# Ledger of designs, part 43: VHH binders against Phosphopantothenate--cysteine ligase 2

Target 1, 323 residues: Phosphopantothenate--cysteine ligase 2, of Oryza sativa subsp. japonica (Rice) (q0j7n5)
Amino acid sequence: MAADPTTGGGEAESFFRAAPPLRDQDRVAGDLADFVARHSGSGGGGRLAGVVCVTSGGTTVPLEQRCVRYIDNFSSGQRGAASTEYFLKAGYAVIFIYRRGSKQPYCRFLPEDSFLDLFELGEESDIQVPESHAAVVKTAIRNYRKAIDEGLLLKLPFTTIFEYLQLLQMVGTAMNCLGRQGMFYLAAAVSDFYVPWESMAKHKIESASGPLNMQLNQVPKMLFILRKQWAPSAFCVSFKLETDPDILLQKAEAALRKYGMNVVVANELANYKDVVVMVTSNGRTTVRRPSKEDDVEEQLIDLLVEMHSEHIMQLNQDVHKLT
Below, E stands for the ipSAE of ESMFold2; O stands for the ipSAE of OpenDDE; V2 stands for 0.75 times the mean of E and O plus 0.25 times the DockQ between their complexes.

## First folded at step 19 (VHH; framework vhh_lunsekimig_d3)

Design dd4 (from cc6 with V60A A96V; at its last look DockQ between E and O 0.83; V2 from the best seeds 0.00; counts 0 for: loop humanness VH .154 < .165)
Fold by ESMFold2, look of step 19:
Structure dd4 (fold): chain B 323 residues (1-323), chain A 119 residues (1-119)
Amino acid sequence: as target 1 above (323 residues)
Amino acid sequence: EVQLVESGGGVVQPGGSLRLSCAASGFTFDRYVLYWYRQAAGIERELIASIFREKTTKYADSVKGRFTISRDNSENTMYLQMNSLRAEDTGLYYCVTPYWKEGKWEDVWGQGTLVTVSS
């Protein structure tokens, strides 16, 4: 009945106990509780398609408590942002856990370093959008406003590995009440190692101290905990990215079994925008975008939605048979 | 300390009205979903109304059309307007919200306010 202190739960508990407090935790928790209740049977009718938690972008590992330097797991957030758009189109409510500054849903096409270029002053000092951007900005506004105003998109930002895992714990445990109607789409690039907060330098590490020697602790295996404890009935999708194609599918299949994932999406760093392989217990399915102007995520999400619908139906069919 | 305190209960004739209040403190009230539950003698607690941060509402069939849930975020207070009261509405009324503390979601409950519908 009690958690095994030597196996898994104790390591996660120790990590969270030692982590710095999550900024704006109460506001975040309120927003999340409200969002989950709105889309669950306990707070009203559920959604036909489902609720998905999408993680996006990369975590940092701070090297100082008053952080100046950090180790960064880079990800632009393209996969998560594009996928969120397609989940929303498919009728999902989305919780988008994202790295601050990464690609955002409906904004992937906007200039990254020229924000003010989207605006100009007119004759009466009116703010206008230049004609070169008008069509794409108009479409982005419509889609974004719809998602927000209809309460279908909740955005939760992170920067550090601590914030990421704190948010994942909060969301994972909150979504447990959704059962099979919940999905996790874990596309974020998550650090495997970290510097424990209490052992971290308080201030900027000085270069004049000679070679930097660092000891990093392994991040607890939170995918296992999510799958086994926080939301065991949810449909779980994780990602495996490798530079070496010879080991990619083997590692994806190993991750599928090790964590009990429903799907592991395997991709190579060199072509991850063009092709991915969905690995399930029943085989492999290759997904390829038709052209460079298309998103591989469109067909990927269509297939995942179909698989998730079948996952949900297993519960519904079993309930009807028993009652 | 997170706290919910109900008030406004009392004795009322069938067909009458009462207005319950739930004063909240210790959390970011305007961000949270809030619930009213009731418990009649000898039965389990029943969820009767929900209100979300954007003020969308949901009701149990037993009270739909007779009860109205509302919130005043500037006063950190939730209300339940009860009209066309019936004897079966007699019970202890609680306000409830989910709360995140120390890695867990747990509901916070008020102490309850008693509503008695009798002639």
Scores: ipSAE 0.786, ipTM 0.930, lowest interface PAE 0.7, mean pLDDT 87
Fold by OpenDDE, look of step 19:
Structure dd4 (fold): chain B 323 residues (1-323), chain A 119 residues (1-119)
Amino acid sequence: as target 1 above (323 residues)
Amino acid sequence: EVQLVESGGGVVQPGGSLRLSCAASGFTFDRYVLYWYRQAAGIERELIASIFREKTTKYADSVKGRFTISRDNSENTMYLQMNSLRAEDTGLYYCVTPYWKEGKWEDVWGQGTLVTVSS
């Protein structure tokens, strides 16, 4: 029985109605509206390839409203951070929805636990970067500053599943005006299950009461809603991560059909940095990292940019057929 | 509640000047893009000017070189300086901003201010 697409909308609306308000919603909305408006209409003579929303990192599922405990869908944010750099390089404006504390664009070279090791004090107590790192740091600063100064990068942080989905809704609907020039690159690790806010314990759950029995609800199918309602003309890329390679491609294909994605990037947890498989309606393309010094995302983004370009061009053919 | 209140409209002769103001409240003004629209009698509303957060501006060809949009974030006020006014500039002028409310984007419109250019 094909799930009635009309029922999915109601579930999503109920979810958003019941969710806690997004922190700093007004500011986020302002920044987002400004960003989208600045990059809207550039389709004629402008150098902008498009606007892409990149999601990155993992969502938490709070177990308490005053959250002490949560279920974490862990992701380092490496995929999203790297991809953002390459989209910017390809001439896109990027809305980067990211998990707080996850990897950031142009900061991937930073040591996870030893940030201070990148710096030295000179004889005059000046902060210095060791010569061995100077070139990389300089390049990163240059690229980052360029992206920010030119207004090409908007960063929107999240922590919880509620925040993530609220941001996705806001960004998805805002980008609808961009039509086919809009792209979604959904690389975040998003929980499939959550605790409804209304049923969630207000305070820290105490162990003295015995075993914890908690039911998790399924997260509404927001990807489907993104494709059907929020931004139906946008080019959409999602990721499928599995630990079992035997089911990965089948699941990716199923996801492609189920949610109506343009591309599903299939990857295994064991080697997701080295190899990914792009799944489309036309077939499968394997992308491999050329060397350990290279990013698989570079080639992946190159291919996606080409596909997106084709996606944009198809509109021009349909308009000419209607006239 | 988000509010936009236009003022400064009036009657002016061709070639004259007016300055419109839009007083904003209920949102983080300095973060939002703002628009001036106008509507002449019997004609659809027209976007005539935009000002972004960084104070970058865009104009419709119909007003380019004659109108200047600006904002004072400290006063939560947007302005439209209109010079070299023409009869075709007659209409209701609206201040507009996009706003997120109850899970959707909506444009917030002021009540408008009337500009009449007549000899």
Scores: ipSAE 0.903, ipTM 0.964, lowest interface PAE 0.4, mean pLDDT 92
ESMFold2 (binder alone), look of step 19: mean pLDDT 81; pTM 0.799

Design dd5 (from cc6 with V60A E106M; at its last look DockQ between E and O 0.73; V2 from the best seeds 0.77)
Fold by ESMFold2, look of step 19:
Structure dd5 (fold): chain B 323 residues (1-323), chain A 119 residues (1-119)
Amino acid sequence: as target 1 above (323 residues)
Amino acid sequence: EVQLVESGGGVVQPGGSLRLSCAASGFTFDRYVLYWYRQAAGIERELIASIFREKTTKYADSVKGRFTISRDNSENTMYLQMNSLRAEDTGLYYCATPYWKEGKWMDVWGQGTLVTVSS
């Protein structure tokens, strides 16, 4: 259906109407419009394999408008950052919607405590990288510079649930023109509940008043709106992460049907770096990394690229029949 | 208030040249892709040239090699240099840019400038 993807149910419209303006909205919109337009003519048999929107990290729910406290859906962003690297290697252009401060593509080797451990002083106080890291750093710089300089990577930061959903709406509607060449890889940990902006305390909530009681609203079902309205022809991948393995696959299969996803990637919190299960209408595919030194995302992305290629070819096959 | 204003249209002989301008205001001009469209009588607008923020370009086959799109970010102005003009180039020429407003994408358009190629 080619309906206006910005039209949603009353809850979604209320959410966006009430949300604070997106920081730097005009600049973000310009960067995004330019990026999508650049890659729109590359589909099918061309140099570019596809365009993917990767979401990464976790959202916050602010408790004050001038926020001091928030509820955090924590994710390091490792899945999204690693996957972005593999999508770029596979010849995709990537829109990377990420939580500020989360793991970044090509920077996953950075130490958490001391960035300076990557450097040492050489002759005449020249700055250099220790030999133990030189190959990894050189490869990372080369790949990152290529992705940026060739216009293949666009990075869009968020912190709050408001920013995340505003960016997703902007990107989702922008990517509609890509049709089946577009992919959504929705790996971000997104809040299910929020405090509506207009009902939110303006300043820091004081503890002197005793116990804190709050009423949270459910976040609108944005995956449904993305699939139904914003980009209905795109190849959509979502994630299910559970602590309880007994319900994981059941919930992944339910989400596949409920939102009409092409793939739901199911993973257990305890071992999500080692193994994932791809749930499709054709069944389940288990993906395991060969060793703990490998990324499970390498094989996962390879399989998703193959499935996306078939998704694109179905349109091309149908066009061929009409001739 | 986002605004685009075309100028430079006129009457020209086949084989001649013409330069169109598009003056822009109300948005972060240097970040946006910009378009030239052409509309011949009784036909939908045709995208003929695009210029991106980093000044790379794309052209429709019908104008490739004859038309050159450019931008001057310091003047907030886009140009279309049209050479080797043909009768089929006759039409209204519009500049456009995508615009995000109220949860949706739509194009902002100029009023158009008429180009007539005739003897």
Scores: ipSAE 0.717, ipTM 0.899, lowest interface PAE 0.9, mean pLDDT 86
Fold by OpenDDE, look of step 19:
Structure dd5 (fold): chain B 323 residues (1-323), chain A 119 residues (1-119)
Amino acid sequence: as target 1 above (323 residues)
Amino acid sequence: EVQLVESGGGVVQPGGSLRLSCAASGFTFDRYVLYWYRQAAGIERELIASIFREKTTKYADSVKGRFTISRDNSENTMYLQMNSLRAEDTGLYYCATPYWKEGKWMDVWGQGTLVTVSS
C-alpha cells in the first residue's frame, strides 16, 4: 500500500507539535531571516551563485527528557564541512546546520585529540604556530573570516533529532522565497527512529527496575515534505549511506523516486571518502578522489554546481513560455 | 508577544521632512532584519526600505536618496528619515519583521502611521 503522501504532512505536524521547543528559537529565527533576506534579491550583479543549506554530522535520539542516555547516529561531519568549503569557494552563501562537536569548515586539518599540538609558546610566551602548519592555518583563518565577515556563512548547531528537524523546517521554509536559487545538501546522518517526547522518561532511567523495554517510532519523512511543501523549487541533494554495497544503489534510486530528490549521493561506509556515486533520473555518475590528498567533495560539488546552474536556467524557459 | 509600534506620521508640505519611528518589543531586535512598507490609497503595499542586523540598508528606487532607514539596537527602535517629501509619498507607513511562530514564518506588522503630503 503506497503510503498516502497526504498522511505524511499530518505526521510531520504532529511531530513538530510534540517536540520540545528549539533552544534560542528567536535568535535562530532572527539570524536566519536576516541571512536569507541578504541573499534574496533581484538580479542585481551580485556574484552569488545561490544559497545552499548544508547539513552535517549525526543526530542523537534522547532516551530521557533530561537526557543522560541517547542513541547516536555516528557521523564525523567530514562530508558537510568539506562541502561547505567548496560551496563557498564556488560562490554560494551557506547555511550550515551541524552537529555540535562535529567537524567544521576550514578546521578539518585540526587534530581531533591534539589541538594544542598546533601551537607553541615562544620565548616571550607568545602563541605561535609551527612553521610546518603556518601556511595551512593561515589559509584556513583567511577563508573562514572572509566567509563570516562577508555574511556568506551561517552556522546553526544541533544535537538531537528534534533540533535538527526543527532547524530543517525553519530553514526549508525560509529558503522557499529563493526558488530555484536555493539548494539543499543534506549530508547529515539522521535517525530513522526516535522516542516521542511525550512518552519519553523525564528522568534518568534506572537500571534497578529491570530490563529496559522501549519502542522507537519512525521519524516522519521530512525529505518528502521539504520537496513538496517547504521548498518545492529548490535543488535537493541527499545522501544514502550503506554498509552493504549490494543494496546501496538500489536504495539510492528508490530514495530518489520516493522523495523526489534531484540527486542522491550513494556511498559506502568503508570508502565514502574515496568514492561516491551520484544517482539522478538520468543515470549514475561515479566520483573518485584523485589522490589521498584531495577531497572527493571537490569534484562532487563541481558537478552539483553545474547541475544547479542548469536547474536555475530551466525557470527562464518556463516563464518565457507562459508569456 | 512580538510588537511593532509606528509613530511620527503627520501632515507635511511638499518638500518637507518627517521622521518615523518603529518601537519593537518581544523579540531579539538586534538579530532581525527590519522593513518599512507603505500603502497608498487604492494601491498595494510597497516595500520601501530594509535594514539588516549589521545596519546594511536597501531602498526602493522610489525613495532612494530621499529616505534613510536606521536602527538603534539599544532602544529597540527603527527609524525612517523622510526628506524631500512628495505628494506620491502619502500613505500609511508600516514597519515589519519576519517572525517564526508555531512552525511557520509570518510577518509581524505595526498598526501603521499616516503620512500626508499636501499643499
Scores: ipSAE 0.848, ipTM 0.943, lowest interface PAE 0.5, mean pLDDT 92
ESMFold2 (binder alone), look of step 19: mean pLDDT 80; pTM 0.787

Design dd6 (from bb1 with E102H; at its last look DockQ between E and O 0.89; V2 from the best seeds 0.66)
Fold by ESMFold2, look of step 19:
Structure dd6 (fold): chain B 323 residues (1-323), chain A 119 residues (1-119)
Amino acid sequence: as target 1 above (323 residues)
Amino acid sequence: EVQLVESGGGVVQPGGSLRLSCAASGFTFDRYVLYWYRQAAGIERELIASIFREKTTKYVDSVKGRFTISRDNSENTMYLQMNSLRAEDTGLYYCATPYWKHGKWEDYWGQGTLVTVSS
């Protein structure tokens, strides 16, 4: 059959047993436990539309335990950061699991390599923002502070595949108590292979010994574990990226069935900012941004919120089908 | 090692007051949500009050206005001030917190402190 339950379970447990400790684990666990407990009820008279875990950016695979070199699964984090902004606007609480240094919510339009251009020295070396950027910066600060002050955004950073999967396990199992109110929006670019910690070189690998040969293990099928064990009632969204549009949709439909996803968002590499295809059991829905000034994520999130609302109420439909 | 130790239980008359304490150790106390539960004879433990890291609180209806949960992060101690006590408040009182260990979330509990409301 398409999935191997023992491969997912046994490999996952072996992975976590062998992984290095998650840095700041107790602090992270406390912040997460508090956040999830706060949002387990209706919150503010039914203000919450749901709670979503957004993953963003790309993982690294370290090549040494005292890492100098790594394999990078690059992603800017644009999809996850933009989507988080739209989920917050839609009334969600968001757990944002992100690659350190990737795009951040409300900061996507800030200069990357010209950060100091946002600032100037005024009279007596007072620090200020030039008028040309003032409106954008004010809006970003206002929206960000609102999300934080209302307790609606929790940010959890990662760099390595180990940190990513440790955070995903912690969040996935924590969100189980939310039932159908929980959503997973798994936009991170996650490595397919990794170097097991115990077999990893301790120190920097030197080039003087000729070609490098390495043994890589497959990263455990965590989507399957998430869907079966950690949060089985949650609404799950995953992403598929491909260069060939004819193969893309077939692979997205296969992934939908294989992992039991509610939605697989299909992207072509050439135009992923302009158009995506949402693949569900009911068919395909194409989402296009109206112009290059718009985010494709705006309509995508609107549709996902609607579908998630239906998922929350699906008990009535299932009962009706039985009668 | 996570430890939660309740104290302050005792016998009190109806209408009286009592203050419970929960001394905590082994975790980053100021980051965690904390709970008080109670258990009357023959009944499952009941969550009665919660306090979050920013000190907002949540209560079940039966104790609202009578009980006050608080925390002192400098002393790693949570409190439950119980006023206007009723016979129905009799039971074992536990402090609790969710904690991440060995790949799963578990509620960690104190041993409980007995509160008896009787004449």
Scores: ipSAE 0.755, ipTM 0.915, lowest interface PAE 0.8, mean pLDDT 87
Fold by OpenDDE, look of step 19:
Structure dd6 (fold): chain B 323 residues (1-323), chain A 119 residues (1-119)
Amino acid sequence: as target 1 above (323 residues)
Amino acid sequence: EVQLVESGGGVVQPGGSLRLSCAASGFTFDRYVLYWYRQAAGIERELIASIFREKTTKYVDSVKGRFTISRDNSENTMYLQMNSLRAEDTGLYYCATPYWKHGKWEDYWGQGTLVTVSS
């Protein structure tokens, strides 16, 4: 039974109504509106290739309203962080929706365990970067500052599934005015299940009460709503991650059709850094990292940028047919 | 509640100048893009100028070089300096801002201020 597309909208609305309000919503909204407006209309002769929303990292599902315990969808944010760098390099403005504490653009070289190892104290007790890291750090600083100073990067943090989906809705609807110049690169690990806020325990669940029995509800299919309602003209890329390679491509193809994605990037947990498969209506393209020193995202983004360019051009043909 | 109140409109001769003001309240003023629109009689409302958080400005071609949009974040007020006014500039001028409320984006508008350029 084909899920009635009309039922999906109602479920989503109910979800957002019941969700806790986004913290600092006014600030986020203002920044977002400013960002989108700034980059709107640049499609004719401007340096901007488009605007892309990159989502990165994993969502938490809180078990309590005053959250002590949660279910985590683990993701380092490597995919989103790397991809953001390459989108910026390709001339895009980027809205980066990211998990707090996940990897950040231009900071991927930072050691996970010892940030302080990147620094040393000089003779005058000044902070220095060792020569071995100086070039990389300088490059990172330059690129980051450029992106920020030129207003090309907006960062929006999330932790919970509620925050993530709220941000996605805000960004999706805000970007609708960009039409085909808008792109979504949805690399975040998003929970498929959640505890409704209304049914959620207010305080820490006590162990003294015995075993914990909890039902998780399915998260509404927001990708479908993004494609059909929030930003129907945008170019949309989603990711499918599986641990079982035998079902990966089939699931990716199914997701492509089900949600109406332009591209589904299929990857295995075991080698997602080395190889990905782009699944489209036209077929499959395998992208492999050339070396361990390279990012698979570089080639992936190059291909996606080309595809997006084609997507933008198709609009021009339709407008000319109407005249 | 988001509120925008325009002022400064009036009657002016061709070649004259006016300064419009838009007083804003009910939102974080310095974070939002602001717009000036105008609506002439029998014509659809048109965007004529915008100002961003970082004081970046945009204008439509018809007002470039003649109009200047500015903002004072300390006073929560946006301005439109209009010089070299023409008959075609006659209309109701609105300030606006996009705002997120109740799960959707909406444009908030003032009541408008009337600008009449007539000899």
Scores: ipSAE 0.420, ipTM 0.766, lowest interface PAE 1.0, mean pLDDT 90
ESMFold2 (binder alone), look of step 19: mean pLDDT 80; pTM 0.790

Design dd7 (from bb1 with D30N; at its last look DockQ between E and O 0.84; V2 from the best seeds 0.83)
Fold by ESMFold2, look of step 19:
Structure dd7 (fold): chain B 323 residues (1-323), chain A 119 residues (1-119)
Amino acid sequence: as target 1 above (323 residues)
Amino acid sequence: EVQLVESGGGVVQPGGSLRLSCAASGFTFNRYVLYWYRQAAGIERELIASIFREKTTKYVDSVKGRFTISRDNSENTMYLQMNSLRAEDTGLYYCATPYWKEGKWEDYWGQGTLVTVSS
């Protein structure tokens, strides 16, 4: 048995006490408090369908406090960015917690290289968009500006596992007041292990110093804490990604029960843009995009919105269906 | 430290007006939603007005049309203009804002400023 180094006694509490301060914490807290307050009570008023926290991209585990090297859980952020667009279209307000440099809502169509190919010089050095991109760019600008101007999209960046979990704690506890009208859509690729901050090298680890030995601690089970403590009434969606299809659905079903998720979305690394399987207590639903020019997220979000609407209607003070 | 200081309360006749101020410090004022609450003797504080960072506002029905909340982000000050005051508006008026501390959200309050509406 381990001695509890904190007054509260939890491993999560110890993790946060050991973590470096969140970058721009006061600004982030202000933006978040304002955003949640604006959308409290609106979800049942006939305009706002709900508030969703989407997590996107992958976390890093820094190896130095003044980090040069890190362990990366890679994700492009495609799922989170696309899903955010569809949640906004469905009338949700979205808190988008994203890895810096990952795919962004309304910007998924951008070339992977040669950003300047999106623009051309016209007469008198006017900057313009080539005809091949004009319709897509106009739609993206319209939708993005609407989301920003109406206060429907809040973007919160992270890079490290520390930042990610600090943001998730802040958002999770802030959204508790939304009750069942809150949703968590946890598509980020989150590290399972980390280097404790105080045991971490301060400066760049030199390769000429010989073998590297580091103690990696398990990240506390923060999804469980989110579900049990921070926002217990919220509709929670998590993702399970595997390279081995033989065990994918078994692991998704186990995760559903272990963390008390409302939905676990199962996908294979090789085809996650084409097909996903939604695993619920009622069974499995396969969602496929019709073609490579479509987003699997369109139908996925439609189904999740429908399930969330049912969650809002079913979860009242007299009936508990979560276990 | 977060600090909220109300001022401008006083005694006024029914139908009269008062303007309350809330001076704030210790946080990034222009990013936060701000609230006015009031508390009559022996009852719970009630939220009466909210102002968001872009200056949109919300009011409870009992004060709508009579009270106007505003903010001056350059002076870190929020105001409540109270017109057509009624006896039932008597109470202690607080400004408030949510604040993130030690892993949880808490509402921070001023000390309050007393408004008395009497003949």
Scores: ipSAE 0.772, ipTM 0.922, lowest interface PAE 0.7, mean pLDDT 86
Fold by OpenDDE, look of step 19:
Structure dd7 (fold): chain B 323 residues (1-323), chain A 119 residues (1-119)
Amino acid sequence: as target 1 above (323 residues)
Amino acid sequence: EVQLVESGGGVVQPGGSLRLSCAASGFTFNRYVLYWYRQAAGIERELIASIFREKTTKYVDSVKGRFTISRDNSENTMYLQMNSLRAEDTGLYYCATPYWKEGKWEDYWGQGTLVTVSS
């Protein structure tokens, strides 16, 4: 039974109505509107390949409104951060929706546990970068500054599932004007379940009352809404992560059909850095990193950029058929 | 509540100049892209100029070299300097900005200011 597309919209609306207001919504909206407007219309003669929204990191599900405890979806943000770099390199403007504290573009080489190990004090007590890291750091700074100075990178942080979905809605609808030039690269680990805000405990749940019984609701199928309502002409890429390799491809194919994605990238938790499988309506493509020094995302993004280019060109054929 | 109020319209001879103002309130002005639109009688409203957060500007060809859009973030005011005015520039001029409200993007408009270019 094909889920009635009308029911999905109502659930989503209810979700957003019941969600806590996005912090700094006005500022976020302004930045987003400015960014999208700046990169709108560049399709004719401009150097811009398109605009891509990259989501990165994991969402938290608060158990309390004044949150002390939460359910976390594990994701380092490595996928999104790396991919953002390669999209920028490919000539895209990037809206980077990211989990606070997750990996950042051009900062992937930074030590996870000791940022200070990257620096040393010189004889005059000047901050220095060791020679061994100097080239990498210089390159990172150069690329980052370029992206920011040229207005090619907008960063939007989230923590909770509410914030993430609110941002996705805002960005999705904002990018609709870009049509086929818009792309979504949805690499964030998003919870399938949540505690509704209205039913959520206001304060820290006390242990003195005995065992905690809590029901989690299913998160509305926002990917479907993104594809059908928010940005129906955009090229959409989602990720499927499984721990069981035996079900991964089947689930990826199902997700492709169910949500109407252009591409579903299937990966296993055990080797997601080494290998991914792109699933499309036309088949499967396995992408492997050449070495441990390379990013699988480089090849992945190259392929996606090509696919997106084809997606953009199909519009031109349809317009010519109507004339 | 987002408010935009245009002013500075009037009657001017061909070749003359006018400066329009748009006073804004109810949003973080310095973060938003702003637009000037105009609407001539019997014609659809058209975008004529845009100014972004960092004061980058865009113009339609018909006003390039004659009109200058600017903003003063300290005063929450946008301007349109119009020089070398032509009869075809006659119309209602609107300032606008996109705004997110209740889960939707909408353009917010002022009431407009009338510019009449006539001999």
Scores: ipSAE 0.893, ipTM 0.961, lowest interface PAE 0.4, mean pLDDT 92
ESMFold2 (binder alone), look of step 19: mean pLDDT 80; pTM 0.790

